# VHH binders against Uncharacterized protein MJ0448, part 4

Target 1, 256 residues: Uncharacterized protein MJ0448, of Methanocaldococcus jannaschii (q57890)
Amino acid sequence: MIKILVDNTAYKKFFAQHGFSALIEINNKRILFDAGQNSITLRENLRLFNEKEGFDYIVLSHGHYDHCDGLKYVIENDLINGKVIAHKDAFLDKYAGNRYIGIDEEIKEYLLKKADLEIIEEPYKIDKDIIVSGYVPREYEYEMEEFQCIKDGKRVKDEVNDDMFLIAKGILITGCSHSGIINVVEYGKKLSEIKGVLGGFHLVGVSDNYLNRIVDYFKSQDFWIMPMHCTGFKALTKLSQLNNFVYGHVGKIIGI

## First folded at step 1 (VHH)

Design c3 (framework vhh_7nfr_2)
Fold by ESMFold2-Fast, scan of step 1:
Structure c3 (fold): chain B 256 residues (1-256), chain A 120 residues (1-120)
Amino acid sequence: as target 1 above (256 residues)
Amino acid sequence: QVQLQESGGGLVQPGGSLRLSCAASGFTFSSYAMSWVRQAPGEGREWVSSISGSGRSTYYADSVKGRFTIARDNVKNTLYLLMDSLKSDDTAVYYCAKYPRGYYSEFDYWGQGTQVTVSS
């Protein structure tokens, strides 16, 4: 089972917020994939799903606040029962212009000093049906939002090398696809047979040429898609016309 | 209602070949990706192969790559699985399946399946 806990769009009783989080429950394991932007939204949506138990794994798609800072709720309520899996660059100081967009410093300190943190760059298998991608190769041309980070005391371009996805029983879950959604899906196909793709596709603000390329790419695929979060309204209006489109929102449950 | 009717199964010896067919009705066939899924005695369902609505993209489980070929005829609303070099481990009931839309990730399949037995 997959439950969407945080997204920019919510169904009925649930709370919407800029961010992403999904709960994956399979093979008697509970995995929290991202945690949204703050404690309040994650807490309320977990309550509305009647979810009270902790998590055996926490997987960070990348080190941006709208995916990580809801962990404040998880940490303060002792809901981490096992490993936190992340790429090392998730913990860099990250910026969009003058705005800090990285992980909250208290959360970052907890993860680095007190959590059972597993730093990965290669695919990591949680079990026979669940794999975390590690680093996503950028083999296909894509458009990326301009970000910066601090390395060796210097502000440099942030290529978001920490961008990762998870596959659970053939369903690929991506946080924001900063590595390019085509790169995400093509690499996913090398790790598993894909029957569905969901999460943020990061198509907000892209050129019309790139967006049309993405639409044409998905027309040729035999899996369903559920673009959410950072996909953006313009891209959603085009992708919603595809025969394999599924509308995603907080409250959505996918049986696996 | 979606209806999928499988046929073409039977008893074959190891190394033999079979062609499975699935007649589809109740939906716009060319607008959906289709799959073959099998279930061996005492085991869970295993995905075998998928084909896009247009037929341009095909995918195979590692266990059948190079031995099976999936194809479709959108004029006849029929899905095929061409099986070569059959092994005893291929013994199963084979179902054709339509990819779902909405909040279910499971294949929507509504056939009785077709039994394939590979035995000497």
Scores: ipSAE 0.000, ipTM 0.118, lowest interface PAE 18.9, mean pLDDT 86

Design c4 (framework vhh_7pa5_2)
Fold by ESMFold2-Fast, scan of step 1:
Structure c4 (fold): chain B 256 residues (1-256), chain A 119 residues (1-119)
Amino acid sequence: as target 1 above (256 residues)
Amino acid sequence: QVQLVESGGGMVQPGGSLRLSCAASGFTFSSYWMSWVRRAPGKGPEWVSTISGSGGSTSYADSVKGRFTISRDNAKNTLYLQMNSLKPEDTALYYCARLPYKGDYFDYWGQGTQVTVSS
């Protein structure tokens, strides 16, 4: 099963927050995909799901604070029972203008110095039903948000090469799809049969031409979509008209 | 300027082996899927093998599966094709080809390297 732990929208008793996190439970493995923005929201939503056990794997979709900084709760409560899987570039200092948007420095130090950290660029199979993408090739035209990072002491454009997704029994889970949602899905199709796609589609602030292209793309697919987090209101209103649209929120459970 | 330059072809007897190389320049090699395509005299192009930008995903035509291995060295901007158990039917001009961001067609091809399998 997949449980949505953190999203910008929540249902009933759950807490909403700008961020993303999902718990995947398959084949006696517990995988935490992202952790949201802070300890409080992740802690309370785990409690409300009656989730007390640690995680066999933690997968970081990319190195932004709204996906990683909830790990402080996980670290402080000794809930990491196995590997943390991430791309090397997740640990760069990352910026949006003058604002630091990277992983909290204390969390970053823990992951680099004390955690069982698995750095990947290639697809990584956790088991027969669970694969982490590694680097997502930018094969289809997409619109990229302007970010910067520090490399070799210089502030340069951040292509967000650390953007990764996970597929669990044909369900693709993405954090923010900074590599372009069409690139994410098309690469996913090369790794597995796709039955559903959920997570952040990164359609806030995109042009109308690009958004209409995305809508037409998903209209032609045989899988369901559950756009969340950074997809944004304008994109959600258009995507919600599709027959394969599913409304996602904290508290959602997907059986697999 | 995008350039793809193949090498490593030659004459070999049936059952022999050859390794082809493709030197790429003028683009971010690691960001592109790459393929080997061959063309026998008087015939159209036949797809042989494809590899993802990271090298983590590969695929092969049924005619070469189990005999050929595609690989890449992104630090050297080089694509390889290891060809084992060569057959006379493998005789062709072999091309390195790039898959673009916006399609399932090849946008750049090399000049080709000739592979001839005969006794």
Scores: ipSAE 0.000, ipTM 0.087, lowest interface PAE 22.6, mean pLDDT 86

Design c5 (framework vhh_h_nbbcii10_fgla)
Fold by ESMFold2-Fast, scan of step 1:
Structure c5 (fold): chain B 256 residues (1-256), chain A 125 residues (1-125)
Amino acid sequence: as target 1 above (256 residues)
Amino acid sequence: QVQLVESGGGLVQPGGSLRLSCAASGFTFSRYSSYALGWFRQAPGQGLEAVAAISGSGGSTYYADSVKGRFTISRDNSKNTLYLQMNSLRAEDTAVYYCAAYKPWGYDSREYDYWGQGTLVTVSS
C-alpha cells in the first residue's frame, strides 16, 4: 500500500502543501519516502489517515526543504524506528539564488549525529521487493533548474547528485526527478520491471521541445504514470491526455 | 504584521565601517532554520544587487564578489536579528540596503519572502 501524505494538491479533508511525502507499507515494513515541507501538514495528514505508528525506514529523495523539513514532526514524536537512507550530498547547504532551500539545520544535525543513517550512492535493497536507487546516472539529455550548494567552503553549481528514487513492487516513487525523469525511469528499468511511476517529474519551466520529448517518451511506455508536486500545470495538461495517466493528490491510496 | 526593520545606516567616509541590523517581528528565525536570510542593496539609479546570505545555522555564507573579504554576515536567532558588518567601505557601496527572509508558510502550500523597508548607507568624503 502506498498513501500520498503531502502533495501540492489534496483531496477534500486533507491539507495541500508545496512538497512531497508518501507512506509505503509492504512486507510488514513501513517506509516514509520524504516528509513534506513542515511539521503541521505532515502531522495533520497522518492524523487524517489514522497513521499513528513509526517508520522502519525513512528515505530522502534529495536534500530540499519541501521534502525533508516535515521530519521535525517525525523526530520530535520519536517515530523513527530504524534507518534513514540518504545520499551524502542531501546534507549540503543548498540554494536557489539567495534562498536557502536545503534541509533545516537542526534536522540535518539530528540525522547526521543521532539517527541510524545509511549513506548510499549505489542501489540499496531493503528487501526482495523494495530498492532505493542511489545516484541516478545522467545518460539522457535533460533540462535542470539552476541551483547552487556549498562544497568544501565554496559556492558551486548543485547538480543535485543526491536525487534518488525508490521502487516498491514495480512502482517507482520519485521526489522531484532533478536528475531528469527519463534518466530516473530508464535507470529504474535496469533495477526492476516497472508497473507504475509516481511523484514529482520536475517539468515546471522546461522548454516546449523537452516537454514534447517527455510526453512522447511516456506515450510509448506500458506502465501508468501519476505525475505530482513539481510537474507543473503545462506538463500536467499534456500528460493528462495519455491513456496511462493517473491523477494524484494527497489522500490517494495505491494497492500493491 | 510580519515585518523586517533595518537600522544602522548613515554617512561614513571611505575606508570606514558600519554595522547594519535587521530585526524581525511577527515571525521568528528559530521556527525553521532552513530559511535563508540575506542582504541586498540598490544604488541610486541601479537595480537590486545581492550582497550576502546566511544559512539557518550560520555555518554557510554567500558573498558577492564586490564585497567578499570586506563584509561579514551573521545572525542571532535568540534576538531574531540579522547583521551585516561592513568594513573598508568604498564610494561604490553607497546604496539603500534591504534585509530579506525566505520562509515557508503554514497551511498555504506556498513560499513567502519578506523584505524590509531599507536603510541608506552613504559613503562620501
Scores: ipSAE 0.000, ipTM 0.117, lowest interface PAE 19.8, mean pLDDT 83

Design c6 (framework vhh_8k46_1)
Fold by ESMFold2-Fast, scan of step 1:
Structure c6 (fold): chain B 256 residues (1-256), chain A 122 residues (1-122)
Amino acid sequence: as target 1 above (256 residues)
Amino acid sequence: AVQLQASGGGFVQPGGSLRLSCAASGFTFSKYAMGWFRQAPGKEREFVSAISYSGGSTYYADSVKGRFTISRDNSKNTVYLQMNSLRAEDTATYYCAARGTYYKDWSPYDYWGQGTQVTVSS
């Protein structure tokens, strides 16, 4: 079972927020994939789902605040029962212009000093049905949003090498697909048979040519798609016309 | 109102030690991460070390790991850099800087000190 805990769109009683989080429950494991951008929204949506238990794994899709800063709730309530899995670059100071968009420093401190932190770059199998991608190769042309990070005290371009996804029983879950959604899906196909793709596709602000390429790409696939979060209204309008489109929001439950 | 006063620089022989201090005022020190940077003549400013606002996390450039130690005292609004086993390559002006700990709308380092010169030579 997959439950959408944080998204920019919510159903009925749930709370919407810019951010992403999903709970994956399979093979007697509870996995929190991202945590949204603050404690309040994650706390309330977990409560509304009647989710009171901690997590055996936490997986960070990448090191942006709108995916990680809800972890403050998880940390303060002792809900981490096992490993936190992340790419090393998730912990860089990250910027969009002059705006800090990285992980909150207190959360970063906890993860680096006190959590059972598993830094990965290669695919990591949690079990036979659950794999975390590691680094996503950039084999297909894509449009990247302009970000910066601090390396050795210098402000440099951030390629978002920390961008990762998770596959659970053939369902690919992506946070924001900063590595390009086609690269995400094509790499996912090398790791597992894909039955569905959900999460942020990062199509806000992309060119019409790139967006049309993405639409054509997904039209040719035999899996369903549930684009959310950073996909954006223009892209959602076009993707919603596809026969394999599923509308995603906080409160959605997917049986697996 | 906002001030970062770096001190403790000077002349030292290779293999020697110095402790730099940075006294902060005019902002809520306990809510800011602190960093040390250095700049040698004709070189770009480079990162040396950083400490989280609680003091629980520290970061070091590879060139100083095992030799330098950053620490802070939030009750005294001061960050320190203990420099051991100094090398000629450590010669630079050292700057302390303060960075917001919140992800929203904070510049990478909001406040900078004037710097303190460290010279390692015989």
Scores: ipSAE 0.000, ipTM 0.143, lowest interface PAE 17.7, mean pLDDT 87

Design c7 (framework vhh_gefurulimab)
Fold by ESMFold2-Fast, scan of step 1:
Structure c7 (fold): chain B 256 residues (1-256), chain A 123 residues (1-123)
Amino acid sequence: as target 1 above (256 residues)
Amino acid sequence: EVQLVESGGGLVKPGGSLRLSCAASGFTFSSYAAAWFRQAPGKEREFVSAITRGGSTTYADSVKGRFTISRDNAKNSLYLQMNSLRAEDTAVYYCAAHPYGLRYTDLSEYDYWGQGTLVTVSS
């Protein structure tokens, strides 16, 4: 079972927020994939789902605040029962212009000093049905948003090498797909048979040419798609015309 | 009671140096990111510099290479070392603090503010 805990849109009783989080429950394991932007939204949506138990794994899609800073709730309530899986670059100081968009420093300190942190770059298999991608190769042309990070005391371009996804029983879950959604899906196909793709596709602000290529790409696939979060309104209106489109929001539950 | 108190402002000549201090009390300063903002007469408050809890820093382009922000968590203090001062640096300087999810240049991110300290750069 996959439950959408945080997204930019919500069903009725649930709370919406700029951010992403999903709970994966499979093979008697509880995996938190991202945590949204703040404690309050994650806390309330977990309560509304009647989810009180801790997590066996936490997987960070990448090191941006709108995916990680809800972890403050998880940390403060001792809900981490096992490993936190992340790419090393998730812990860099990250910026959009002069705005800090990285993980909250207290959360970073906890994860680096106190958590059972598993730093990965290669695919990491949690069990027979669950794999975390590691680094996503950029094999297909894509349009990326301009970000910066601090490396060796200098502000440099951030390629978001920490961008990762998770596959659970053939369902690919992505945070924001900063590595390019086609790169995410094509790499996913090398790791597993893909039955569905959900999460942020990061199509806000892309060119019309690129967006039309993305639409044509997904039209040719035999899996369903549930684009959310950073996909953006313009892309959502076009993708919603596809026969394999599923509307995603906080409160959505997918059986697996 | 939460308080941020700035000190160290004054009159300096162009090319001179000045160090501002900000003393925090009534909250756990070490758990907050902190920043300096400034406001010149007739202008909006603008971002100067920020420092995260872990010590990572960012600077406005106008002060980069001239100003250095630092913190001392044991003293609950924030500092701004200002070198090569210019007439354009004349402003009231404000200390500010924010717990997490920091957007350094966004005034609305900051929960706690000081009363300000005046810096005048004039010959």
Scores: ipSAE 0.000, ipTM 0.117, lowest interface PAE 19.4, mean pLDDT 87

Design c8 (framework vhh_7nfr_2)
Fold by ESMFold2-Fast, scan of step 1:
Structure c8 (fold): chain B 256 residues (1-256), chain A 120 residues (1-120)
Amino acid sequence: as target 1 above (256 residues)
Amino acid sequence: QVQLQESGGGLVQPGGSLRLSCAASGFTFRDYAMSWVRQAPGEGREWVSSISSSGSTIYYADSVKGRFTIARDNVKNTLYLLMDSLKSDDTAVYYCARGYYKPLEYFDYWGQGTQVTVSS
């Protein structure tokens, strides 16, 4: 079972927030994929789902605050029962212009000092049905939002090499797809048979030519899609016309 | 007071072995990831190896992979580094530090260091 805990859109009683988080429950394992932007929204939506138990795994899709800073709630309530899985570049100081968009410094320190932190770059199997991608190869042309980070004391372009996804029983879960949604899906197909794709597609602000290419790409696929979070309104209106489109929001539950 | 005290360094011939120990006190050792970091004469600090709080996750720098083994004893509050097939390039002061794999700026406590010299 997959439960959407944080998204920009919420159903009924749930709280919406710029951010992403999903709970995956499979094979008696509880996996928290991202944590949203703050403690309050994650706490309340967990409560509304009647979710009180800790997590066996935490997977960080990448090191941006709107995916990681809800971890403050998880840390303060001792809900981490096992490993935190992340790419090493998730812990870089990250910027959009002059705005810090990286992981909150206190959370970053906890993860680097106290957590059972598993740093990966290659695919990582949690079990036979659950795999974390590691680094996503950029083999297909895509449009990237401009970010910067600090590496070796220097401010450089951030390629968001820390962008990762998770596949659970053929369902691919992505945070923001900063590596390009086509690259995410094509790499996912090398790791598993894909039955569905959900999460942030990062199509906000892209050109019309690129968006039309993405729409045509998904028309040719034999799986369902549930674009959320950073997909953006214009992309959602075009993708919603596809026969394989599913509307995603906080409160959505997917059986697996 | 947090204290990290290294021991086991010394002079050894190329191809030899050494076992470093780090005794930790003043904090709940089992709750923290621990690392070994070295500094050769005239050079900056180089991360060597890290071990998670539980001991289940371990990382090595490429330069030492296959030759060094990190281990911990949470009952004795002790961190170990077993160094095999030592090379002249391994000559450095070895520091025990509280923290996990990179970046070095997030290590909050360091030992005094123990000198390892691989010579002749």
Scores: ipSAE 0.006, ipTM 0.357, lowest interface PAE 10.3, mean pLDDT 88

Design c9 (framework vhh_7qbe_3)
Fold by ESMFold2-Fast, scan of step 1:
Structure c9 (fold): chain B 256 residues (1-256), chain A 118 residues (1-118)
Amino acid sequence: as target 1 above (256 residues)
Amino acid sequence: QLQLVESGGGLVQAGGSLRLSCTASGRTYAMGWFRQGPGKEREFVASISWSGGSTYYADSVKGRFTISRDNAKNTLYLQMNSLKSEDTAVYYCAADRYLPYSGDYDYWGKGTRVTVSS
């Protein structure tokens, strides 16, 4: 099953926060995909789901604070029972203008020096039903948000090469889709049959032309979509008109 | 817009079986069965996720009823075994854009009547 732990929208008793996190429990494995923005929201939502056990895997969709900094709770309570899977560029210092938007330095230090860290660039199979994408090829035109990072001591454009997704029994889970949601889905189709797509689609601030292409793309698909987090209100209002749209929020449980 | 049509209701003796069907005019995600007995409020019976991987049952029907779906036919089923007089009700098919956990449904059928005699 998949449980949505952190999202910008929450149902009833749960807490909303700018961020994303999902718990995947399949084949006697517990996988934490992202951790949200802070310890308090992740802690309380896990409690409300009555989730007390640690995680066999932690997968980082990319190295932004609103996906990683909730790990402080996980680290401080010794809830990491196995591997942390991430792309190497997740650990770069990342910026949006003057704002540091990367992983908290204390968390980053722990992951790099203390955790059982598995750095990947190619698809990584956790088991027969669960695969982490690795690097997502940018083969289709997309609109990206402008970010910067530090490489070799210099501030350069950050193409967010660390953006990754996970597929669990045909359900694709994406953090923010900084690599372009069409690129995410099309690469996912090469790795597995896709039955559903959920997570952040990163459509805030995109042009109307690009958004209409995204809407037309999903209209043609045979899988359901559950756009969340960074998808944005304008995109959600258009995508919600599709027959394959599902409303997503903290508290949602998906059977696999 | 989306329409749900139930079938399979009827009169059955206690201890007997019935299979209800619900056909949707289009794509659905979460689906479920509810029932309303004479002079009672509508109550939850069972639900199923889009993939069929998660099912939920009311305590009163666990072990006796089985919910299933065929997405290629846009059809939901409820296999009812070991029927009791307390199962007498109008059974409603429900669907929406939310998964079973939320319990909320946007679309409802007109219902099919099940009568269980002594």
Scores: ipSAE 0.000, ipTM 0.138, lowest interface PAE 17.7, mean pLDDT 86

Design d1 (framework vhh_8k46_1)
Fold by ESMFold2-Fast, scan of step 1:
Order: structure tokens, then sequence, then C-alpha cells
Structure d1 (fold): chain B 256 residues (1-256), chain A 122 residues (1-122)
């Protein structure tokens, strides 16, 4: 079972916020994939789902605040029962222009100092049905938002090498797909048989040419798609015309 | 005073193995990440491997991945570097270092030890 905990769109009683989080429950394991932007939204949506138990794994899709800063709730309530899995670059200081968009400093300190942190670059199997991608190769052309980070004390272009996804029983879960959604899906196909793809596709602000390429790509696939978060309104209206489209929002539950 | 004492270096043939040890004193070892760095004559110091404060996370430079293994024993205040399939280009002075922040891909560590020389040659 997958439950959508944080998304830009919410159903009925749930709270919407710019951010992403999903709870995966498989093989007696509870995995929190991202945590949204703040503790309040994550806390309230967990309460509304009647979710009170801690997590055996936390997986960070990448090191942006709208995916990580809800961890403050998880940390303060001692809900981390096992490993935190992330790419090393998730912990860099990250910027969009002059705006800090990285992980909150207190959360970053906790993860680096106190958590059982597993840094990965290659695929990591949690069990036979659950795999974290590691680094996503950029083999297909894509449009990336311009970001910067600090490496070795220098402000450089951030290629978001920390962008990762998770596959659970053939369902691929992505945070923002900063590595390009086609790259995410094609790499996912090398790791597992894909039955569905959900999460942020990062199509807000992309060119019409690139968006039409993405629509054509998904039209030919034999899996369902549930684009959320950073996919954006224009992309959602085009993708919603596809026969394999599923509408995603906070409150959505997927049986697996 | 903080001290990091590296040992276990020496002469070895290509394809051989060595295990380096770093004994720590003067700080709470279990609160610090540990790293191994190396410096060949006329070259800049480069990162080799790191291990988190608990030992639950490890990281390796691409040049040593699959050949070297980092480990630690918090009860003995010691970090180890097992080096297998050694190559001539692994010849360097090896340094252990302690970092409160578990910094990866960066050379800024809080405390540095004395080096131990590793020479891989026929």
Amino acid sequence: as target 1 above (256 residues)
Amino acid sequence: AVQLQASGGGFVQPGGSLRLSCAASGFTFSDYAMGWFRQAPGKEREFVSAISWSGGSTYYADSVKGRFTISRDNSKNTVYLQMNSLRAEDTATYYCAADYEYRLGWSEYDYWGQGTQVTVSS
C-alpha cells in the first residue's frame, strides 16, 4: 500500500502544500519517501490517515526543503526506527538564485550526526520488492531548472545528482524528477518491471516542445501514470487526456 | 590533546593487501565521522573513504571503490582501512581525519593524524 501524504493538491479533509511525501507499507516495512515542506502539513495529514507508527526507512528523493523539511515532525516525535537513505549531494547547501532551497540546517545536522544514515550512489535494495535507484543517468535530453550549490566552498551549478526514486512492487515513486522524467522511467525499467509511475515530473515552466515530447513518450507506455507536485497545471491538462492517466492528490491510496 | 595515530603502512607488491589502523584519543570518538585521505609526492591531498559516527554509512572515492573497505571499532577508538588489489598509483602517505559533520567529497576535516607511508612497487 502507498498513501500520498503531501502534494500540491489535496482531497476533501486533507491539507495541500507545495511539497511531496508518500508512505509505502510492504512486506511488514514502513517507508517514508520524502516528508513535504513543513511539520504542520505532514503531522495533520498523518493524523487524518490515522497513522501513528514510526518508519523503518526514510528515503530522501533529493535535498530540497519541500521534500525534507517535514522531517522536523518525524525527528521531534522519535518516529525514525531505522535507516535514512540519501545521496551524498542531498546535504549540500542548495540555492535558486539568492534563495536557500536546501535542507533545514537543524534537520541536516540531525541526519548527519544522529541518524543511521546510508549514503548511496548505486541501486540499494531494501528487500526483494523495494529498490532505491541511486544516481539517475542523464542519457536522454531534458530541460532542467537552474540551481546552484556549494561544493568545496565554491558556488557552482547544481545538477541535482542527488535526485533518486524508489520502486515498490513495480510502482516507481519519484520526488521531482530533476534528472528528467524520461531518464527516471528509462533507468527504472532497467531496475524493475514498471507497472505505474507516480510523483513529481518537473514539467512546470518547461517549453511546449519538451512537454509535447513527454506526452508522446507516456502515450506509448503500458503502465499507468499519476503525475503530481511539480508537474504543473499545463502539463497535467495535457497528460490527463491519456488513457493511462490517474489523478493524484493527498489522500490517494494505492493497493499493491 | 586530540591525537590520531595512523599505522600499518609499508612496502607491498602490486596486487597485494595492507590494513591501515588509526587510533584516536582526546575526543569522544563515537561522536565523529572518520575519513582516510592520501597524498602522493608532488600531488594534492585527495579523499579516499569516510565512515559515519555509528558505522552505519560508508563512502568511497571512485578510484578505490570495490578494492578498499573502511570500518571502525568504537569500543577501541580505532578506524581501519583494508586495502586490497593494490596498484602502483595507490602509493602515497595515508592520513586519517576526524570530522564532526561527516563531510563527503570535501577535504575540510576537524582533526588530522600523522601519516603512514604506503609504497606499492616491485
Scores: ipSAE 0.000, ipTM 0.132, lowest interface PAE 19.8, mean pLDDT 87

Design d10 (framework vhh_7pa5_2)
Fold by ESMFold2-Fast, scan of step 1:
Structure d10 (fold): chain B 256 residues (1-256), chain A 119 residues (1-119)
Amino acid sequence: as target 1 above (256 residues)
Amino acid sequence: QVQLVESGGGMVQPGGSLRLSCAASGFTVSSNYMSWVRRAPGKGPEWVSTISGSGGSTSYADSVKGRFTISRDNAKNTLYLQMNSLKPEDTALYYCAREYLDWGTFDYWGQGTQVTVSS
């Protein structure tokens, strides 16, 4: 079962927020993939799903606040029952211009010093049906947003090498696809049979030429897509014309 | 290339039973909600039953509840509809359809299999 806990769009009783979070429950495991932007939205949507139990795994798609800062609720209520899986670069100080967009410092300190933190760069298999990607190779041309980070005390370009996805029973879940959604899906296909792709596709600010390439790419696939979060309205309008499009929102439940 | 092929239809007397099959190719049924939809002569399409991707959730039209059972075999990539206590009103062309998760939105249909219930 996959439940969408945080997205920019919500259904009925649920709360929308700029951010992403999904709960995956399979094989007697509870996995929290991202946590949204703040405690309030994650807390209320978990309550509305009647979800009170902790998580055996927490997987961070990448180190941006709108995916990680809802962890404050998880930490303060002692809901981490096992491992937190992340790429090492998720913990860098991250910026968009002069605005800090990285993980909240208090959350970052907890994860680095007190959590059972598993740093990965290679694919990490949670069990026979669940794999975390590790680093996504940039084999295909894509358009990147301009970000900066602090490395060795200096501000440099952030390639978002910490961008990761998770596959559960053939369903690929991506946070924001900063590595390029085509790169995400093509790498996913090397790790597993892909039956569906959901999450943020990061198409909000891309050129029309690149967007048309993405539309053509997905038109050729035999799996469903559920683009959410950072996909953006223009891209959603075009992708919604595809036969394999599914509309995603907080409150959506996917059987697996 | 997505293809759905129904089979198992035929003629049966009221009170009889039939089992319909739907063989899917070009996609994996375990990743999709799948439905059975029927069209009676001179009438529009009527939704009959839906099964979730892993088979953990099923739903039925009120007209068939307690009589029909939807199931799937994910290893064979095949859907089934077990129809018991058939009535003349169940006479229709039965389609297997792939449903998007937004309920009632179908993107692929099979060619249909005819079920005729008459004495």
Scores: ipSAE 0.000, ipTM 0.091, lowest interface PAE 21.0, mean pLDDT 86

Design d2 (framework vhh_gefurulimab)
Fold by ESMFold2-Fast, scan of step 1:
Structure d2 (fold): chain B 256 residues (1-256), chain A 121 residues (1-121)
Amino acid sequence: as target 1 above (256 residues)
Amino acid sequence: EVQLVESGGGLVKPGGSLRLSCAASGFTFSSYAAAWFRQAPGKEREFVSAIYSGGSTTYADSVKGRFTISRDNAKNSLYLQMNSLRAEDTAVYYCAAEYKWESGTYRYDYWGQGTLVTVSS
C-alpha cells in the first residue's frame, strides 16, 4: 500500500501543507519517502491514518526543507528502525535567493552523525520490488528553478544533483522532480516497467511551451499519473484532461 | 491561521443556477492564484476552474460555457457562477489557493472544507 501523508492538497479530515511525504508498505517493509515541511503536519496525518509504527527505511528525494524538516517528529520519537537513504548533496546548505531552503541544521546533524545513513549515487535496491534511483541523468530539455548552494565555502549554482525517486512495484514516486519530470520517468523506465507515476512534477511557473511538451509526453504514455505538491494549477488544469490522470491528496491510499 | 471557507451550496433542479463563494483569510489573497475543484461521491477530486492573480481564467471542458469564475481582491473572495446545472454536477465543491514564493513562482498550498451542491429533480 502507498499512503499520501503530506501534500499541498488534503481530503476532509487531513492537514494540507506545502511539502511531500508518502508511506510505502510492501513485502513486510515500511518506507517513509520524504517527511514534509514540519513535525506537526506529519504527526497529525500519521495519527489520522492510525500509523504508530516506525520505519525500516527513510528515503530523501532531495535536501529541501519541505521534504525533510518533518523528520524532526520521526527523530524525536525514535521512529527510525533502519537506514536513511540520500544523495550526498542533500546535505549542502541550499538557498533560493537569500532564503535558506536546505535541511534544518539539527536534523542534518542527526542524519550525518547518528543515523544509519546510506549515501548513494547509483540505483539502490531495497528488495526485489523496491528501488531508489540514485542520480537522475539530464538527457531531455527541462526548465529548472534557479537555486544556489555552498560548496567549499563558495556560493554556486545548485543543479539539485541530489534529486532522486523511488519505484515500488512499478509505481514511481518522485518528490519534486527538480531533474525534469521527463528525465525522471525515462530513467525510471530503464530501471523498471512503469505502471504509475506520482508526486511533485515541478511544473509551477514553467513556460507554456515546456508545459505543452510535458502534456504531450504524458498523453502518449500507458501508465496513470497523479501529479501533486509542486505541480501547480496551470499544469493540473492541462494534465486533468488526460484519460490517465488521477487526483492526488493527503489521505489517498493506493493498493499495490 | 490561513483559511478558505466555501459557501453557497445547496439543492437545485437541473437547468438551475447557483453562485458559490469562497472567503480567504490569514494571507494576502490578491497575490495568489485560486481555483475550484469538485468531488462526487465515490469519485476522485477533479478540476473545475482557475483564476490567476492577473485575472486570466481557465475551465474544464465539462463546464465551459456554463460556469464563470471571478474574484474580488478587496473582499478576499473567490466566486463560481454555475448556470445550466446538470445531475453530473452534483459534488462537494472545494476552493484552493497557490502559495507565492520569493522568486515569483507559485506552489499549491491551501484547501477549503467544501460546500455540497446537489442537482436533482
Scores: ipSAE 0.000, ipTM 0.296, lowest interface PAE 12.9, mean pLDDT 85

